VHH binders against q7ni89. Designs and how they scored, part 1

Scores and structures below are computed, not measured.

Target 1, 372 residues: q7ni89
Amino acid sequence: MTIPFQSSTAPTLGVEMELQIIDPATGNLTPRGPELVTFCEEHPEVGLVVKPELVQATIEINTGICKDVAQVERDLTTQLTLLRSVCRERGVSFLSAGTHPFARWRERRYTQTPRYRALVDKHVWTARRMQIYGLHVHVGMPDGDTAIQVINQITQYAPMLLALSANSPFWEGDDTGLDSCRTKVFENLSSAGLPFRFENWEGYENLINVLLETGSIGSQREIWWDIRPHSDFGTIEVRICDATRTLAEVLALTALVQCLAVYFRRLYENGEEIRLLHPGIIRENKWRACRWGLEGELIDPLTLKGVPTRKLIEQTVGEMQSLAAELGCSAYLAAIPAILASGNGATRQRRIYSQSRSLVAVVADLEAGLAT
Below, numbering starts at 1 at the first letter of every chain, in headers, positions and changes, except where a header shows other numbers; antibody chains are not in Kabat numbers.
F, E and O stand for the ipSAE by ESMFold2-Fast, ESMFold2 and OpenDDE, each averaged over both directions (binder to target, target to binder). V2 = 0.75 x the mean of E and O + 0.25 x the DockQ between their complexes.
[cut] stands for letters that were removed.

## First folded at step 1 (VHH; framework vhh_etentamig_d1)

Design e03
Fold by ESMFold2-Fast, scan of step 1:
Structure e03 (fold): chain B 372 residues (1-372), chain A 123 residues (1-123)
Amino acid sequence: as target 1 above (372 residues)
Amino acid sequence: EVQLLESGGGLVQPGGSLRLSCAASGFTFSDYAMSWVRQAPGKGPEWVSGISGSGGSTYYADSVKGRFTISRDNSKNTLYLQMNSLRAEDTAVYYCAKGPYDEWSGYYPFDYRGQGTLVTVSS
């Protein structure tokens, strides 16, 4: 069966932020997501659009189709401002992080849906631990073949995106030792993790058709790879990133993803071949990014030698400077050196905890990241 | 442009049956999972049932399992919901929705949902 791909000739952007709804009195998750969704659906004049999630303490905000990072900033600023007002009126707040530092998975309330039941029945024990939150970035692609080739290339850089975005060092009150425990938890689902490498769109179609016809998935949307094609939107969707504390981090990551996508699209369109890393090496780099974030070493895609993660990111950002100028996102990409200097979200959460000895203080700091 | 048009709602007695239909256009129907979502007066939306693009997999909310049957006719671009043994609690506006319903990360059935069809179960 042919899977149609909606063409996007320009490298348009879409960004999805998964947000945690909290009770400001305790700092814990509160199952008020459905109430917020219902309010927004019944009051379209407010202009706030939130999507429901399986966990009742979770909502998602999305941009429209944006031409550049500046439009992403405008869309997200508008939605976050409206969300703050609506939440304040209801005595709740929200934050962005890959996990909640102390919420207990056994105490979650889940929306009773066919999706949730199917998820629990299919993934059993692993599904019960899905209290995790991400940042998703879409980039427009002209066709499925291009999308597959760009995904193959960007997958080599997914560990770098994970290291920059890591913001989930705590799980149920414990320091996990990981900068991103979110990624490790998510990997337990059968169709999560790094994408498979395909030669072209037909190869992807062949796999998806087998999975659909055998009842293994209900639709393409049940493929939760770290990077996947999105045929309905005509995009590639980068899903590897933890939900980050601040909008500035969201925009910096969006700029880097757009630059990488356009860079590899042009290589493909020009008939230029680049050597692909062995999947085992990419998997090793993903583990290193998960475990140490910006610390330690990644295996350099060009030299196949261990290199400090920060240095590899600096080199990649340097290589993207001319393209960022062309795409109008230089100012956003320029925020990455500050992240490298200060550390990622996991580093910040551990610093706040070391100073306060309070995970409630960590939650308060995370909440402050989206307060303006 | 994606269009979804629901029909088949109406007033029915408790224990009765209704068959809802949704005519889809503007996309390749057989490539996408489809869903039924309902919203009772004064309540939030409730996911009722989902079906894979091929029709090989079906899913039901516990509240309707055994009483409702989702099906599709890809040659007619039409989604169906057969509702049996109807109860007062089934009173709601029923919406047809284009996926990504089977994605655990969220429901997007409200994207591309139709105008809805009212089902009232009452004497």
Scores: ipSAE 0.000, ipTM 0.141, lowest interface PAE 17.5, mean pLDDT 84

Design e08
Fold by ESMFold2-Fast, scan of step 1:
Structure e08 (fold): chain B 372 residues (1-372), chain A 122 residues (1-122)
Amino acid sequence: as target 1 above (372 residues)
Amino acid sequence: EVQLLESGGGLVQPGGSLRLSCAASGFTFSRYAMSWVRQAPGKGPEWVSGISGSGGSTYYADSVKGRFTISRDNSKNTLYLQMNSLRAEDTAVYYCAKSRYYGSEKYYFDYRGQGTLVTVSS
């Protein structure tokens, strides 16, 4: 069966932010997401749109179709400003992080939609632990074949994106030792983790049709790969990133993702030779990024030697400078050196905890990241 | 400029059917999800149905699921709502809305048309 792909000639952007709703008195998650969703659905004139997630304390905000990172900034700034107002009126707050530092999975309330009921029924134990939050970046593609080829190349850079975005060192009150425990929790779901390689769109269609016909998935939406094609929107969707503390980090990652997507699209369109790492090496690099974030080493795709993660990111950002200027996102990409200097979200959370000995203080710092 | 123009409303008997249309201009219609929103007399607006840019995904409010069908013709820049088994509570002004959401299976909107009145009489 053919899966149609909606064409996007320009490298348009869409960004989804998964946010945690908290009780400001305790810093803990509160199941007020459905209330916010219902308000927004009943009052579309407000212009704030929040989407439900599996856990009732989780919502998602989204941009429209954006031509560049500056428009993403304008859309997200508008949505965050409206969300702050609506939350303030209801006595709740929100934050962005890959996990909540001390909320417990056994205390969660789950959204009761057909899709989420099916997910919980299918995955049971693994679904019950999905208190995890990501940043998703969409980039427009002209066709499915191009999308598949770009995904093959960007997958090699997923560990760098994970290292930059890691913001989930704590789980139910404990330091996990990982910079991103979110990614390991997520990998427990069927059809999650690094995507498979396909030669073309037909290869992807063949897999999806088998999974649909055997009842293994109810729709393409149940393919939760770190990077996946999105046929209805005509995009590739980069899902590897933890939800980051600040909007500046969201915009920097969006700029890097757009640059990488356009860079690899042009290599493919120009018939350039494509070099792919062994899947085992990409898997190892993902583990290294998950465990040590910006600290430690990744395997260099060119030399196959261990090199400092920061150095590989600096080299990649350097290679993207000309393209960033062309795409109008140089100012946003320029924020990455500051992230390398300060450390990622996991480094910040551990620093706050070390100084305060309080996970409530960690939550307060995360909340402050989206306060202005 | 974005323009949305609804038509097809009117008076219909309970249990009857009606088809609404929305003519869109001023944007690349096929790249945007579209929605139908209604407002009954003396009540707030209610989202009714949404459809992806390709038409591959459709969504319905529980109150209309199984009775209403949303569709689109991208070659004509037109959105449709087929309404069957109409009830008195379906009486409302129906608005076409341009959705902004790019990366989700659910949809929202930034523009509404002028609306078309549907009256279900007994």
Scores: ipSAE 0.000, ipTM 0.138, lowest interface PAE 19.7, mean pLDDT 84

## First folded at step 5 (VHH; framework vhh_etentamig_d1)

Design s15
Fold by ESMFold2-Fast, scan of step 5:
Structure s15 (fold): chain B 372 residues (1-372), chain A 120 residues (1-120)
Amino acid sequence: as target 1 above (372 residues)
Amino acid sequence: EVQLLESGGGLVQPGGSLRLSCAASGFTFSSYAMSWVRQAPGKGPEWVSGISGSGGRTYYADSVKGRFTISRDNSKNTLYLQMNSLRAEDTAVYYCAKGRTEYGWALDYRGQGTLVTVSS
């Protein structure tokens, strides 16, 4: 009945990037992911570690356990450099975005593992439309109770992370009107969306045990909440972010997530009063971030007033300056003002499309984001 | 009916140059992406290069980047591949291929092929 939590005293980092494999000739997704995975498994001397994903045109690269954002940058730079070389040798390319602008779900090939076959069989229509790509950031936690309390607090800021990272305005060739249609597609799975609020780790265990005993989930890995505890790694895992176009955006979001996690961990450890928004308000903010990205207003967690999303982010980043200096990530956090000025990935994709009238041009711009 | 006729193949020495042409008929040429695919003796087909319907986008396999140039003349319904700095490993039958859309060339049609032999 007890779910053991692997401890991490330091706020270590792990980052997972879900990447789209494309045919550079067409800009469309190509089911070459399994080929890349097999090559990397057969050639460990290359040093590239690639994980398969549900859709065969998707792969995932991961960091090891990193002490700070600078180490995350080194790990991801190494993996991306190796991936570019391996892909070029095979006449394929890759990009990062929450969705592919024009790929169609009916053209997809699914990874043929027992886990992924079970997922498609269980979720049927919803699983078959999972052509979505995220950025996952892990932050080490000392225990399950701390993880739950930090998740309760950081969930209130998840809409801000979504607004910054939104990079999925197109679906199967159509402008969805959303900055992140990825989020709405993902919410179709039974255990997706905002996490439930728990008082402590025992409350989380009680829910998971019921879901396991009733056959509702096969493992904790089928809890796809926007932010979830990861007992095996001893982390909280922030999953709300769309896959972003550039490494600089990945690192900026990683810095903000680490700062928020440490900030709320310290409030909890110091016994300070923790204010929690009504779940309905957090859900409303998530919708606002999904629909308008940086252009709308979010309900401020501190004042309960509507505030321009850009201003709330600017204020939050300002509050994190001292902590970022302590954690050694000030340079990475400093990239956020540029994102606020230029707009998020959805803004960029719509700009490229308005100028070119071509979704192939949008794909080429996304590809260029990871080309160097 | 769709027809693709490649020409310009032949014997060249390493370091030499050759230009391939593909005459297309039976479809609105400018409405489809086109590509070059090659097949070396005893090997499977390898995609070499692609060009969008308008000619505004070009892509190359890493093995030919900097050496080959794809182009098209939509007024003449003709696709070209300029091959420079040829190597022995470029020896193959080269096929002109029609895409399914203006921006996609997922295996719709291939022509008869033209043999390129790079040998001393």
Scores: ipSAE 0.000, ipTM 0.108, lowest interface PAE 22.1, mean pLDDT 84

Design t10
Fold by ESMFold2-Fast, scan of step 5:
Parts: C-alpha cells; sequence; structure tokens
Structure t10 (fold): chain B 372 residues (1-372), chain A 121 residues (1-121)
C-alpha cells in the first residue's frame, strides 16, 4: 500500500509543548487536564487550543503552521498567556520539564479513551510509567524521499539536541544520575528510540505496511521514534527533546532544528551528503547525552574521537549562522551560547535542589520559567 | 483578506491614559477572539489582553491587569484597549491580533504597522 505524503515546499514549522498541570499549594501533579481540554473545546472563541495526553495531569499546546521561528514565538506566547489566565481562574498552575521531580507514577490517572486503553493493554508495565513530557518540532518537507534523507542526517544530531534540552534529572523524588531520565523511560515502548535508517520513502512504507497488516500498530501515530516522518502534515517531527523550562529554550531548539533540516535538505537536493555514522555510534552518543548532558563528550562524526559536547554544539551553531540569517532566526539561535554557559535544565534543577534541599523549590523554579 | 488597522497611540506622561482602537475587516469579526500584543524596542512580542468573540470574557497579562481594559463593538467591527496608569515599561508598538483557525495556524495576524505608545517624562 502507498502512503501519500502531503508536500510542503517551504520549511514551515509546528511546535508541540507537553505541559504538567500542578497544584500550586503542593507543587504536585493534579489530574485537571481533562477539564481544561473540555473548557477549550466548549469555548473555541477563547482562542486557546489544548489537547489531551495519556496522563490526566498532562496537556499539550500547539502552534499552527508557522513560516518562521518568530511566528512560533507569537503562537506560543499567545497560547501560554491564555493558558495562564484559564489556569489561575481554576486555582491550578503548570510547568514544563521532562519529568516531575517528585510525583509518584503509581498515583497517576490515565485518560479513558479507546486509543489510550489500547496503548496500556499493549505495553502494560511500560505504559503505566509514561509520566514523561517532551517538546516536538515539525519542519515541512517537499516529499517523502527528502523527509527520509533529512531524518537520516538529523538523527546524527539527536544526541546534541537531547544534551541541550535535558530537563529530567529527578524521578519520584530521587536523583536518577541522568540529565534526561525521560528518554530512558520512553525507550521502554516497543516503537520508541532512534529511528531505523531507510534509503527512501518506499523503504519506510514497507515497514509500516507490515506493522499495520500484522496488527502491531493501529496507525503511524504509534511509531514513537525520536525523529519520525509525518505524512499527513508533510513534515519531519523531531521528538528527542525533553520539555524545556522556558520559552526561550523552546525557540532556540526550534531555530536549530529548522536550520539543520534546511541544511541537510539542500545537501540532499544538490547530491551532496555528509557521511552517515554507524547506528551504534549514534546510540552511544545518545546514551552520553542522556547521562551527562552538556558535561560529557560525544563521538565526533568526522574524527570518530571523543570531544567535549559543548565544543561540538558551538561548532554546529557556528556552521548554521548564515542559514539562520537567511531563515530570520539568528536572534533565537543566539540563545544557545547562554544555555552552554549556564548548563541545561538538569543542571539548573540540581543547583536549586543543592541550595534549597527542597524538590518543592525545584518545582517552583520550573513553574517560574513559564510565568512570564 | 483580513485587515486590522490600529490607531490611538502617542506620547503620554507616566500615570496618564490612552485608548487604542483597531478597525477590523475581511472576516466575521464577532465570531473571533481578539487580542492586543505589544513589542518594545529590542524585545520580543508580549501578549497584553484578549477578549472572546461575544465580549463575554476578558483576559489580561499580569503586567497590565487592573490598569488596562479590553473591549469590543461588534456592530462597528472595532476592538479597543483602554490604558490607565501608564508606566515607562508600557512603551511599545501595540498590535491588534485575530486568532486564526487551526487550518490557518494559531498565530495572530499582525497587520499594518501597529500604533506606537511612548510613556516618558
Amino acid sequence: as target 1 above (372 residues)
Amino acid sequence: EVQLLESGGGLVQPGGSLRLSCAASGFTFGRYAMSWVRQAPGKGPEWVSGITGSGGSTYYADSVKGRFTISRDNSKNTLYLQMNSLRAEDTAVYYCAKYRSPWEGYTFDYRGQGTLVTVSS
């Protein structure tokens, strides 16, 4: 069976933020997501669009189809500001992080839809632990073959994106030792983790058709890869990033993803390609990014030697400067040096905890990240 | 096409007041939530206030709550922002914005040049 790919000639953007609903008195998760979804569905005139997630304490906000990062900023600023007002009227708040620092997974309530019931039935033990939150960035592609080739190249940069975005060092009150425990929890699902490498769209279609015909998946939406094609939207979807504390970090990551996508698209269209790393090397780099974030070393794709993660990110950002100027996102990409200087979200969470000895203080700091 | 034309800006002393207007055309005004967004020199855009299509509910950024009032006149296709107790920090270009459908995006349409509000002594 042929899977049609809706074409986009421009590198348009879409961004999805998964947010945690909290009780401001305790800092703990509260299962108030469904009532927020219902309110927004019953009041479309408010202009706030909130989508449900598996866990009832989780909601998702989305941009529309944006031409550039500035439009992503306008969409997200509008949605976040409306969400703040709606939440305050209801005595709840929200934050963005890859995990909640102290919420207990055994106490979570799950959305009661046929789709989510099927997910729990299929993945059982692993699905019941999906108290995790991500940032998803879509970039428009002209066709499926281009999407596959761009995904092959960007997958080599997924560890770098994870290191920058890591914001999940705590799990159920314990320091996991990982900068992103979110990604390890997520990898427990059968179709999660780094994507497989395909030569073209037909190779992707062949795998998906087998999985559909065998009842292994109900739709392409059950492929939870760190980077996947999205045929209905005509995009590639980068899912590797933890949910970050601030909008500035979301926009910086969106700028970097758009630059990388356009850069590799142009290489492919010109018949010029960077050498593909062995999947085992990419997997090792993803582990290193997960474990040490910005503090570790990644295997350099050119030399195959360990180099500081910060240095590789600096080099990559430097290489993207001219393209960022062309795409109008230079100001957003310029936020990355500040992340490198201050550390990622995991570094910040550990700093707050070290100073306060309070995970409630960590939650308060995360909440403050989206307060303005 | 959607057209939004802002007016009413100007120079005002701290503590003063201004009323901004936005004339809308090209869409069914009363069916869409409307917002005011501002951008100060050298800074990113900041959402200021929103109002439902019917005018039944209003929302404000914390920085302006209690000082600014959003309203609309659907018979005239006009959106208003009454600004009281103005501060130097309110200095910005103010834009009228329409919420788009999901098929057109969730961004607001910043049409025209906005209207400049300068608060200085």
Scores: ipSAE 0.000, ipTM 0.196, lowest interface PAE 19.5, mean pLDDT 85

